# Designs tried in a protein design chat: VHH binders against BTB/POZ domain-containing protein At1g01640. Part 3

Target 1, 207 residues: BTB/POZ domain-containing protein At1g01640, of Arabidopsis thaliana (Mouse-ear cress) (q9lq95)
Amino acid sequence: MTEAEQKAAFLGGLVVSFKEQMHTDVLVKPGEEAPPIPTHKAVLAARSKVFRNMLDSDECKTSPEESITLPDLSHDELKSLLEFLYSGNLKAPYNQYRSLYLAADKYDISYLQDVCRNHFIASLSSRNVLDILELASIPCDTILKDAAINHIVKHMEEVVVPMKYETFVQRNPDLSVEITRAYLRETKAKAKDHGAPLNGNTRPRIW

## First folded at step 17 (VHH; from Q30 with A33V)

Design Q69
Fold by OpenDDE, fold request of step 23:
Structure Q69 (fold): chain B 207 residues (1-207), chain A 118 residues (1-118)
Amino acid sequence: as target 1 above (207 residues)
Amino acid sequence: QVQLVESGGALVQPGGSLRLSCAASGFTFSDYVMRWYRQAPGKEREWVAGISSSGSTISYEDSVKGRFTISRDDARNTVYLQMNSLKPEDTAVYYCAAKSYFGRYDYWGQGTQVTVSS
């Protein structure tokens, strides 16, 4: 077994502890009337300052079940989030990525946010870019916003012409302004590049 | 009742500074993304700055980068906008907004007038 494999196996032990509920000491509750998920305080605290604060709160300490609640997540989303905290690998279905992305920002799990963000950026299309832009606007994620806006600017006709854009504008007038400004900047930049006279001072070498 | 109350708007000279405050009540402030918007006369409302619930994510509109600073005090349920090196173009009504991560509801203040004029 290679050192890398040994390391992976070693780290995998933590995941096993979660799956098998080995010496769990806290319950994490989803927003729905779904069963809580046994978890480890140490893992939560290590992965998120927000979780650490929640665990340190009197509310958690006085809770009969020593539990914290993540009200915005379904049971399945919560499970995916927690699994990620133990493994560092996102195995969640794509339909959870939006929720996981938002949760990552809310609970200051930067790595999860980055993983989700990268996925969104890699999957940008004229069909989903407005949705992604709207998503990015929630936590004010400028990296994702910029990626989305840049995509829109490059594909303006495909994005702006469909009726979906009208609905988007009504819901997000501020983002529409940003798109417009970005488009203007791009058009100006292109105009400058085309206006640079080829000062090809090819002075004909008069032989 | 949910309430956002902006304050600190004033008339200032170009190059001046202002600090806006937004006091929140009626909801769990710490669970919300806080944002500042502004609306200049005859213009549409535009986003200015945002800060995540944890404070770990901060962002600004390009035109205010380096000049404006958003911050939050969860103990006081207040978000701030420090505005330095103010320009006439910054003249607007400034609005505070609270955005839920998963909710459909945005809460808005009534706004505070900032005027930058010589």
Scores: ipSAE 0.846, ipTM 0.924, lowest interface PAE 0.5, mean pLDDT 92
Fold by ESMFold2, fold request of step 23:
Structure Q69 (fold): chain B 207 residues (1-207), chain A 118 residues (1-118)
Amino acid sequence: as target 1 above (207 residues)
Amino acid sequence: QVQLVESGGALVQPGGSLRLSCAASGFTFSDYVMRWYRQAPGKEREWVAGISSSGSTISYEDSVKGRFTISRDDARNTVYLQMNSLKPEDTAVYYCAAKSYFGRYDYWGQGTQVTVSS
């Protein structure tokens, strides 16, 4: 095992303290009625300046149970997020990734956002790209947005012909303008890269 | 009552500067992504800049990069847009918006007019 792998295993082993609730000092509450999750303030504060500020707030400090609430996450999503803070490995089903991606931006957990973003980029298809573009627009994630727009531009017919695109345009007129402008830029860049296109529909003969 | 109120729009010469403000009330400002949009006459509204709820992630539309700066002051529930090196094509009504991470609908201001002419 390499030294880098040994260090990662050593640091990730702190997740046992979370799973076995060893010397926890704060409760983290999901948005649903579910048991709060015992956690460590040091881990929360080290991984997120937002959590650090929440822990320092008068609301947390004057609460008899010393707790913070993440109102937009289910219990399972919260558990996945908290475990990630200890281990750096996201062990969540993919259906949680939308919520975790948004939570990562809200709570300023940039590595969690990177993990979720890389999943969305790897999973881009003509079927899901409009949903992913809408998602990327929420935190103004230009990396994911650019990846989604590039996919749309390269698969324009597959994406814009279905009814789903018409609904997307109604919800997102500003994004539809961005897609059109990106398509024009790609068309102009291809024209420069390959010279002026020839005018004609005939195919050359092989012979 | 939720309210976003933009201010600071004016008539300015090309190359000039303006600072727009957007004062928010009636919701938890620190939970929202704040954005600026603009709409020129006869055009669709376009996104200009965004800043995450924590303030750590900032992004700009390409045509304003290097000229505009978005910022937020959560203690005052206010988002700002510093606009430098203004050009005639920046002429528009500028709107602030509050985007929820998990909610369905966003909040919008009524806009402030910026005119870059002469």
Scores: ipSAE 0.617, ipTM 0.848, lowest interface PAE 1.7, mean pLDDT 88
Fold by OpenDDE, fold request of step 23:
Structure Q69 (fold): chain B 207 residues (1-207), chain A 118 residues (1-118)
Amino acid sequence: as target 1 above (207 residues)
Amino acid sequence: QVQLVESGGALVQPGGSLRLSCAASGFTFSDYVMRWYRQAPGKEREWVAGISSSGSTISYEDSVKGRFTISRDDARNTVYLQMNSLKPEDTAVYYCAAKSYFGRYDYWGQGTQVTVSS
């Protein structure tokens, strides 16, 4: 076994402890009337300051069941989030990425937020870019917003002509203004590049 | 009842400073992204600054970067906007907003007038 494999196996032991519920000491509850997930306080506290604070709170300490609640996540989303905390690998289905991204910001799990963000940026299309822009606006993620806006500006006709854009504008007038301004900036920049006089007076020397 | 109350708006000279406050009540303040918006006369509302629920993520509109500082005090359920080096272009009604992460409830204040004039 290579050193890398040994290391992976070693780190994997923590994941196994989660999956097999080895010496768990806290319950994490999802928002729905779904089963809580046994977890380890030390892992939660290590991965999130917010979780640490939740665990240190009187509410948690006085709870008959040492538990914390993440009300915004489904059971499956919560499971995916927790698995990520143990493994550092996002194995969640794509339909959970939105929730996981938002949860990452809310609970200050920066690495998870970055992983989700990168995925969104890599998968930007005219079909999803408005949704991604709206998503990015929630935590005020300027990196993701800028990526989305840049994509829109490059594909303006494809994005603004469909009726979906009208609905978007009604819900997000501020973002629409940002798009317009970005487009204007781009248009002006292009106009300056075309005004360079081709002073190519290269008079062909008629040999 | 949910309430966001802005305060601190005033008339100031160019180069001056103001600190806006937004006091929140009637909801779990610590679960919300807090934002400042502004609307100048005859213009559309624009985003100015945001701070995550944890305070770990802070962002600004480009025109206010380096001049404005957003902060929050969860113990007081208050978000602040420190505005330095104010310009006439900063003249607007400033609004405080609470944004939920998962889209259920967004709240807005009534706004406070900031006027920058010589």
Scores: ipSAE 0.854, ipTM 0.929, lowest interface PAE 0.5, mean pLDDT 92
Fold by ESMFold2, fold request of step 23:
Structure Q69 (fold): chain B 207 residues (1-207), chain A 118 residues (1-118)
Amino acid sequence: as target 1 above (207 residues)
Amino acid sequence: QVQLVESGGALVQPGGSLRLSCAASGFTFSDYVMRWYRQAPGKEREWVAGISSSGSTISYEDSVKGRFTISRDDARNTVYLQMNSLKPEDTAVYYCAAKSYFGRYDYWGQGTQVTVSS
């Protein structure tokens, strides 16, 4: 095991304190009626300036139990997010990734957003790319947006033929203009990078 | 109840500067992504800039990078767009928008006119 791997394993072991509720000092509440999750202020504050500010608020300090509420997350999504703050490894089913991606931007947890973004980029397909583009637009995620648009322009027929595209355009006329302009730039770049048709027509055949 | 009010639009010379502001009320400002859009005559509305709810993530459309700066002041529930080195191509109605991370509806202002002419 490399020294970098040994350090990562050592630091990741702190997740035991979360799972076994060792010396927790704050409760984190999901957006549904579910048990609050005992957590550590130090971990929350170290991983998110938004959580740090929430912990410093009068509401948290004056409640009967010190607590903060993340109203947009289910219990399972909240547990996945909190465990990630300790371990740096996202152990969540993929159907949670949309919510975790958005929460990562809202709560300023950049590494969680990176993990989710890399998954979305790796999973890009003509079937899901319009949904991923809409998702990326919420936090103005230029990296994910550019990856989605690049996929669309490289698979333009597959993406624009289904009725999904017409519905997407109705919901997102501004994004449809961006796609069209990106496609035009790509077709111009291809025309410039191809040898002129005369160059291609004169290339000798070798036997 | 929900209100976004842009101000600061004016007629300016090319190369000039202008600061737009957008005052928000009727919702929890600190929970929303704030964005600026613009719409030139005869064109579709286009995104210009965005700033995350925490203020940590900022992005710009390529044509305005280095010239425009978005910022937010959560104590005043206000988002700003500082526009420098203005060009005639920047002439448009500028709109403020509040984008929800998890909700269904975004909020829009009524716009403020910016005109850049020689």
Scores: ipSAE 0.619, ipTM 0.853, lowest interface PAE 1.7, mean pLDDT 88
Fold by OpenDDE, fold request of step 23:
Structure Q69 (fold): chain B 207 residues (1-207), chain A 118 residues (1-118)
Amino acid sequence: as target 1 above (207 residues)
Amino acid sequence: QVQLVESGGALVQPGGSLRLSCAASGFTFSDYVMRWYRQAPGKEREWVAGISSSGSTISYEDSVKGRFTISRDDARNTVYLQMNSLKPEDTAVYYCAAKSYFGRYDYWGQGTQVTVSS
């Protein structure tokens, strides 16, 4: 067995402790009326300052089962989040990434947030970019927002489809303004490169 | 009742400083992303700054970077915007907003007027 394999196996022992519920000392409750997940205080506290604070709170200490609740996550999402805390590997299905991304920001799990963000950036398309932009706007993630906006500006014809974009604009007027500004900046930059004098009077027909 | 009350807006000279405050009540403040927006006369509302519920993630609009600082005090249910090196272009009504991570509820204040003029 290579040193790398040995190391992986060693680190994997922590994951096994979670899966086999070895010496767990805290229950983590999802938002749904689903069973709590036995976990380790030390792992939670090591991975998140927010979890540490929750564990140190009187509410947790006085709880009959020493439990913390993450009300925003389903049981499956919670399981995925907890597994990540033990392994450092995101093995969750893609349909959970949105929730995990938001949870990562809320509970100050920066590495998880970065992993999810990178995935979103790598998978940007004209089909999902508006949804990703909306998602990025929640935690004010400027990295993801910028990536999404840049994608939109480059693919404006594909993104601005009549019903979908109108719905987006109605829901997100501020983001629409940001898109428009970005598009204008890009247009101006291109015009400068091609030497064409921007005749000032062409009011962009905002559809 | 949910309330966000902004304060601290004033008339200041260019290069001056102001500190805005937003006091929150009626909801769990610590669970929300707090944001500042501004709206200048004849312009659309624009995002200025944001701070995560934990305070670990902070972001700014490019035009205010290095000049403005957003912070929060969860014990006082208050978010702040320290504004330094103010410019006439910063003249606007400034709004505080609370954004939930998973919920549909966004809360807005009534705004406070900031005027930067010689």
Scores: ipSAE 0.853, ipTM 0.928, lowest interface PAE 0.5, mean pLDDT 92

Design Q69
Fold by ESMFold2, look of step 18:
Structure Q69 (fold): chain B 207 residues (1-207), chain A 118 residues (1-118)
Amino acid sequence: as target 1 above (207 residues)
Amino acid sequence: QVQLVESGGALVQPGGSLRLSCAASGFTFSDYVMRWYRQAPGKEREWVAGISSSGSTISYEDSVKGRFTISRDDARNTVYLQMNSLKPEDTAVYYCAAKSYFGRYDYWGQGTQVTVSS
């Protein structure tokens, strides 16, 4: 185990205080009918300036049992997000990554967004790239957007021939223009590399 | 009622500057990604800039990077676009938009005309 791994394990061990509800001081509510999750204000505030502001609000301070609500997350998604704030390790099933990616931007948890983004980049395929491009557009994530567009350009036939692309164009005419422009730039770059004349002399050939 | 109202569009010389404003009402402004789009005559609307709900993440289309600056003031429910070193290619109707992270509905303003010409 490296020093970095040992430090991460030591710091991440504080997650036991979350799992065993040791000395919690705030309730975090999901968007569904489910039990609120006891959590620590210090952890929330340290990891997110958005959570810090929510904890300082009159609504939190005057609410019964001091609570904040994250209305767009299910109970399981909320639990995954909260555990991540303690441990720095995302132990969520992959079907939660879309919601966690969006929540990470909304609540300004940049490392969670990085973890989710890296997963989406690693999982890019012709089957999912249009969905990932749409997802990246929500927070205006240019890193993920550029990765998705690059994949599309490199696999243009596989992506644009199927009917799924026609549906994508109807929903996203602006992104479709961006794909087309990116493909044109790539095509021009290839032509420039291969377009040098075999002979610099341009005298017409006859005979 | 939800409203996004842009202002600040004008005729300006190449190399000039403009500041666009977009005043929002009727929704929780601090929960939304705010964006600027533009549409030149005969062209599709295109994304220009975006700013996350917290203000921490800011992104620009390549052609405006270094010249345009997006910002937000949640106390005034307003998003801004500072446009410097304007070029004739920047001539368009500029729209602000509000994007929900998890919702299905986006909100759009009516647009403000920016014209860059000698």
Scores: ipSAE 0.621, ipTM 0.853, lowest interface PAE 1.7, mean pLDDT 89
Fold by ESMFold2, fold request of step 23:
Parts: C-alpha cells; sequence; structure tokens
Structure Q69 (fold): chain B 207 residues (1-207), chain A 118 residues (1-118)
C-alpha cells in the first residue's frame, strides 16, 4: 500500500464517528418527514461555507435541538451527502446524483460537484446528453456543458433525429443555437484540415 | 409578488464602462442562481454570465470573459454586471434572471437597454 493510500484510509476512518453517531452536536433535517441525522458541526463548517453560515445563524441557535434543514433533499440523499463530507467517497446510487450535483453547487461543496460531474461526463450517451445539458445549465457548469455539446456535435444525426430533440428545442431555444454554432465551428475546422485552397488551375482528377 | 428590476443601462462609447444592477424582491434571493442575459434586435436571447447562490461559482460566455464581472450582494438582494471595454456588439437589452436549483419557476426582469455607439 502506498503512503498516499495509507493516509487516505486513516483519514477515511473518521466516517465511523458519523455512522456510529459518536459525539455529534447538531441535527440535519431532510425535506421530508424523516428522522434528523446527527452530525458534527466541525465537519459541516469545514466542508461548506454555506453550512458554516447556517450554523452561525440565529435560526440554528434559536432551534431547541440545534438543527439545520436542507429542504431539497430526501433522507437518503441527505445521508449520502453527509457521509461524503466525512469520507470523500460518494457511495450513493446513481439516481441520487442529480440532486447531489445540484446540492453541491447550492451548498458550495466543490469536490462533491466534481465527483458528480465526472460521473455525468463518463455516462454521456446520445440517449441522455440533452438531459445532461439541461442539468448543466442550472448551475452554469461550463465544463459539463461543453462536454455535452461536444458529444452532441460528434453524434449530431443520432441526437437530433428523435422527437426528444424537438421538445428540447422548444424548452431551450438558446441552447439549440449554441449547438448549431458549435456544429458549424466543427464543420469549418474539418473542412480546413481536409481541403486546400483552390489555386485557380486545378487539374481534373483521374476517375 | 416576485420582482426583478434592472437599472443602469445607458448609451456609451466603445471602450467605455457601465455597471448594471438588478434588485430582487418576493423570493429568497440567497437560494437562487442569478444570471444576466442579453438580446440584440433580431437575435435570440443569449446567456452572458451566471453566479451561484453562494457566490462561489461564476461563469461567463466566451465573448465577455475578461471584460464583464458578475457579482451579488445578498444583504441588498442585488446582482450586478460590471461591463468594461464595451464594444458595439454588446448593444442589447440586458435581462436579469433568477434560476431555481430544484424548483419549477425561473424569474425574469423587464430589461435595461445598453447601447454602445460611436
Amino acid sequence: as target 1 above (207 residues)
Amino acid sequence: QVQLVESGGALVQPGGSLRLSCAASGFTFSDYVMRWYRQAPGKEREWVAGISSSGSTISYEDSVKGRFTISRDDARNTVYLQMNSLKPEDTAVYYCAAKSYFGRYDYWGQGTQVTVSS
């Protein structure tokens, strides 16, 4: 085992304090009627300036049980997010990744957003690329957006022929313009690479 | 009632600077991604800049990168667009928008006219 792997395992062991609820000092509530999740203020504040501000607020200090609420997350999504703050490993089913990606931007947890973004990039297909492009537009994620547009341009016929594209254009006319412009830039670049300027006296090709 | 009110649009010479403001009310400003869009005559509306609810993630359309700066002041429920080195191509109506992370509705302002002309 490398020294880097040994250090990661040592630091990752901190997740035991979360899972076993050892010396917790704050409750984090999901958006649904479900048990609050005991957590550590130090971990929340260290991983997110948004959580640090929530913990310092009068709303948290006034609460009888010292709590903060993340109203957009289900209990399971919240548990996945909180465990990630301790371990740095996202052990969540893929159907949670959309919510966790959006939460990562809202709560300023940049590494969680990176993990989710890398998953979406790796999973790009002609079936999902329009959904991923719409998702990337919410936090204005130019990295994911550019990856999605590049995939669309390289698979243009496969993406634009299905009826799903017509619905996408109706919802996103500005993105459809961006896709078209990106396609034209790629077509112009390919034409420049494969063609030479006409010299005015080009001989006919042999048939 | 939700309101987004842009201000600061003006006539300015090429190379000049201008600062737009967008005052928000009727929603929890700190929960929203704030954005600027623009629409030139005869063209589709285009995205210009965005800033996350926390203010930590900022992004720009390529043609304005390095010239425009988006910022937000959550205490005043206001988003700004500082525009430097203005070009005639920047002439447009500029719109402020608020985008929800998890909700169904986005909010739009009425726009402010920016004209860059010799």
Scores: ipSAE 0.632, ipTM 0.863, lowest interface PAE 1.6, mean pLDDT 89
Fold by OpenDDE, look of step 17:
Structure Q69 (fold): chain B 207 residues (1-207), chain A 118 residues (1-118)
Amino acid sequence: as target 1 above (207 residues)
Amino acid sequence: QVQLVESGGALVQPGGSLRLSCAASGFTFSDYVMRWYRQAPGKEREWVAGISSSGSTISYEDSVKGRFTISRDDARNTVYLQMNSLKPEDTAVYYCAAKSYFGRYDYWGQGTQVTVSS
């Protein structure tokens, strides 16, 4: 076994402790009427300052079951998030990535946010780019926003012509302005590179 | 009742400084992304700055980078915008906004006027 494999196996032991509910000391509740997930305070506190603060709060301490609630996450999303906290590997289905990304920002889990962000960037298409841009705008993620806007600018016709864009503009007028400005910047930059002398002084030779 | 109340807007000279405040009430302040927007006369509203609920993620519009600083005080349910090196182009109504992560509720203030003029 390579050293890397040994290390991975060692770290995997923590994941096992979660899956087998070994010496759990806190319940994490989802937003829906679903079973809470037994977890470890130490892991939560290590991975998130926000969780640490929640655990230290009177609300948690006075709760009969020592529990914290993440009201915005479904049970499945919560499970995925918690598994990630133990493993550092995101194994969630793609349909959870939106929620996980937002939760990562909300609860200050930067690594999770990065993983989700990178996935979104890698999967950008004309079909999803507006949704991703809207998503990125929530936490004011400039990296993801810029990636999305750049994609839109490169594929402007495919993105702005469909009816979906009209709906997008109605909901996000500020983002639409950003797209327009970015497109303008790009068009100007291209015009400069193609050396067309904007010498508009072609006096019509009066023949 | 949910309220966002901006304050601190004033007339200042170019190069001057101003600190805006937005006091929030009626909702769980610590669960929201706080943002500043501005709208100049005849222009569209534009995003200026944002700060995550945890305060760990901070972002700015390019034109205000290095000049403006957004911060939050959860104990006081207040978000701030420190504006330094103000320019005439910064003249606008500045709005405070609270953005829910999961789209349930968004709140806006009434705005405060900032005027930068010699």
Scores: ipSAE 0.838, ipTM 0.923, lowest interface PAE 0.5, mean pLDDT 92

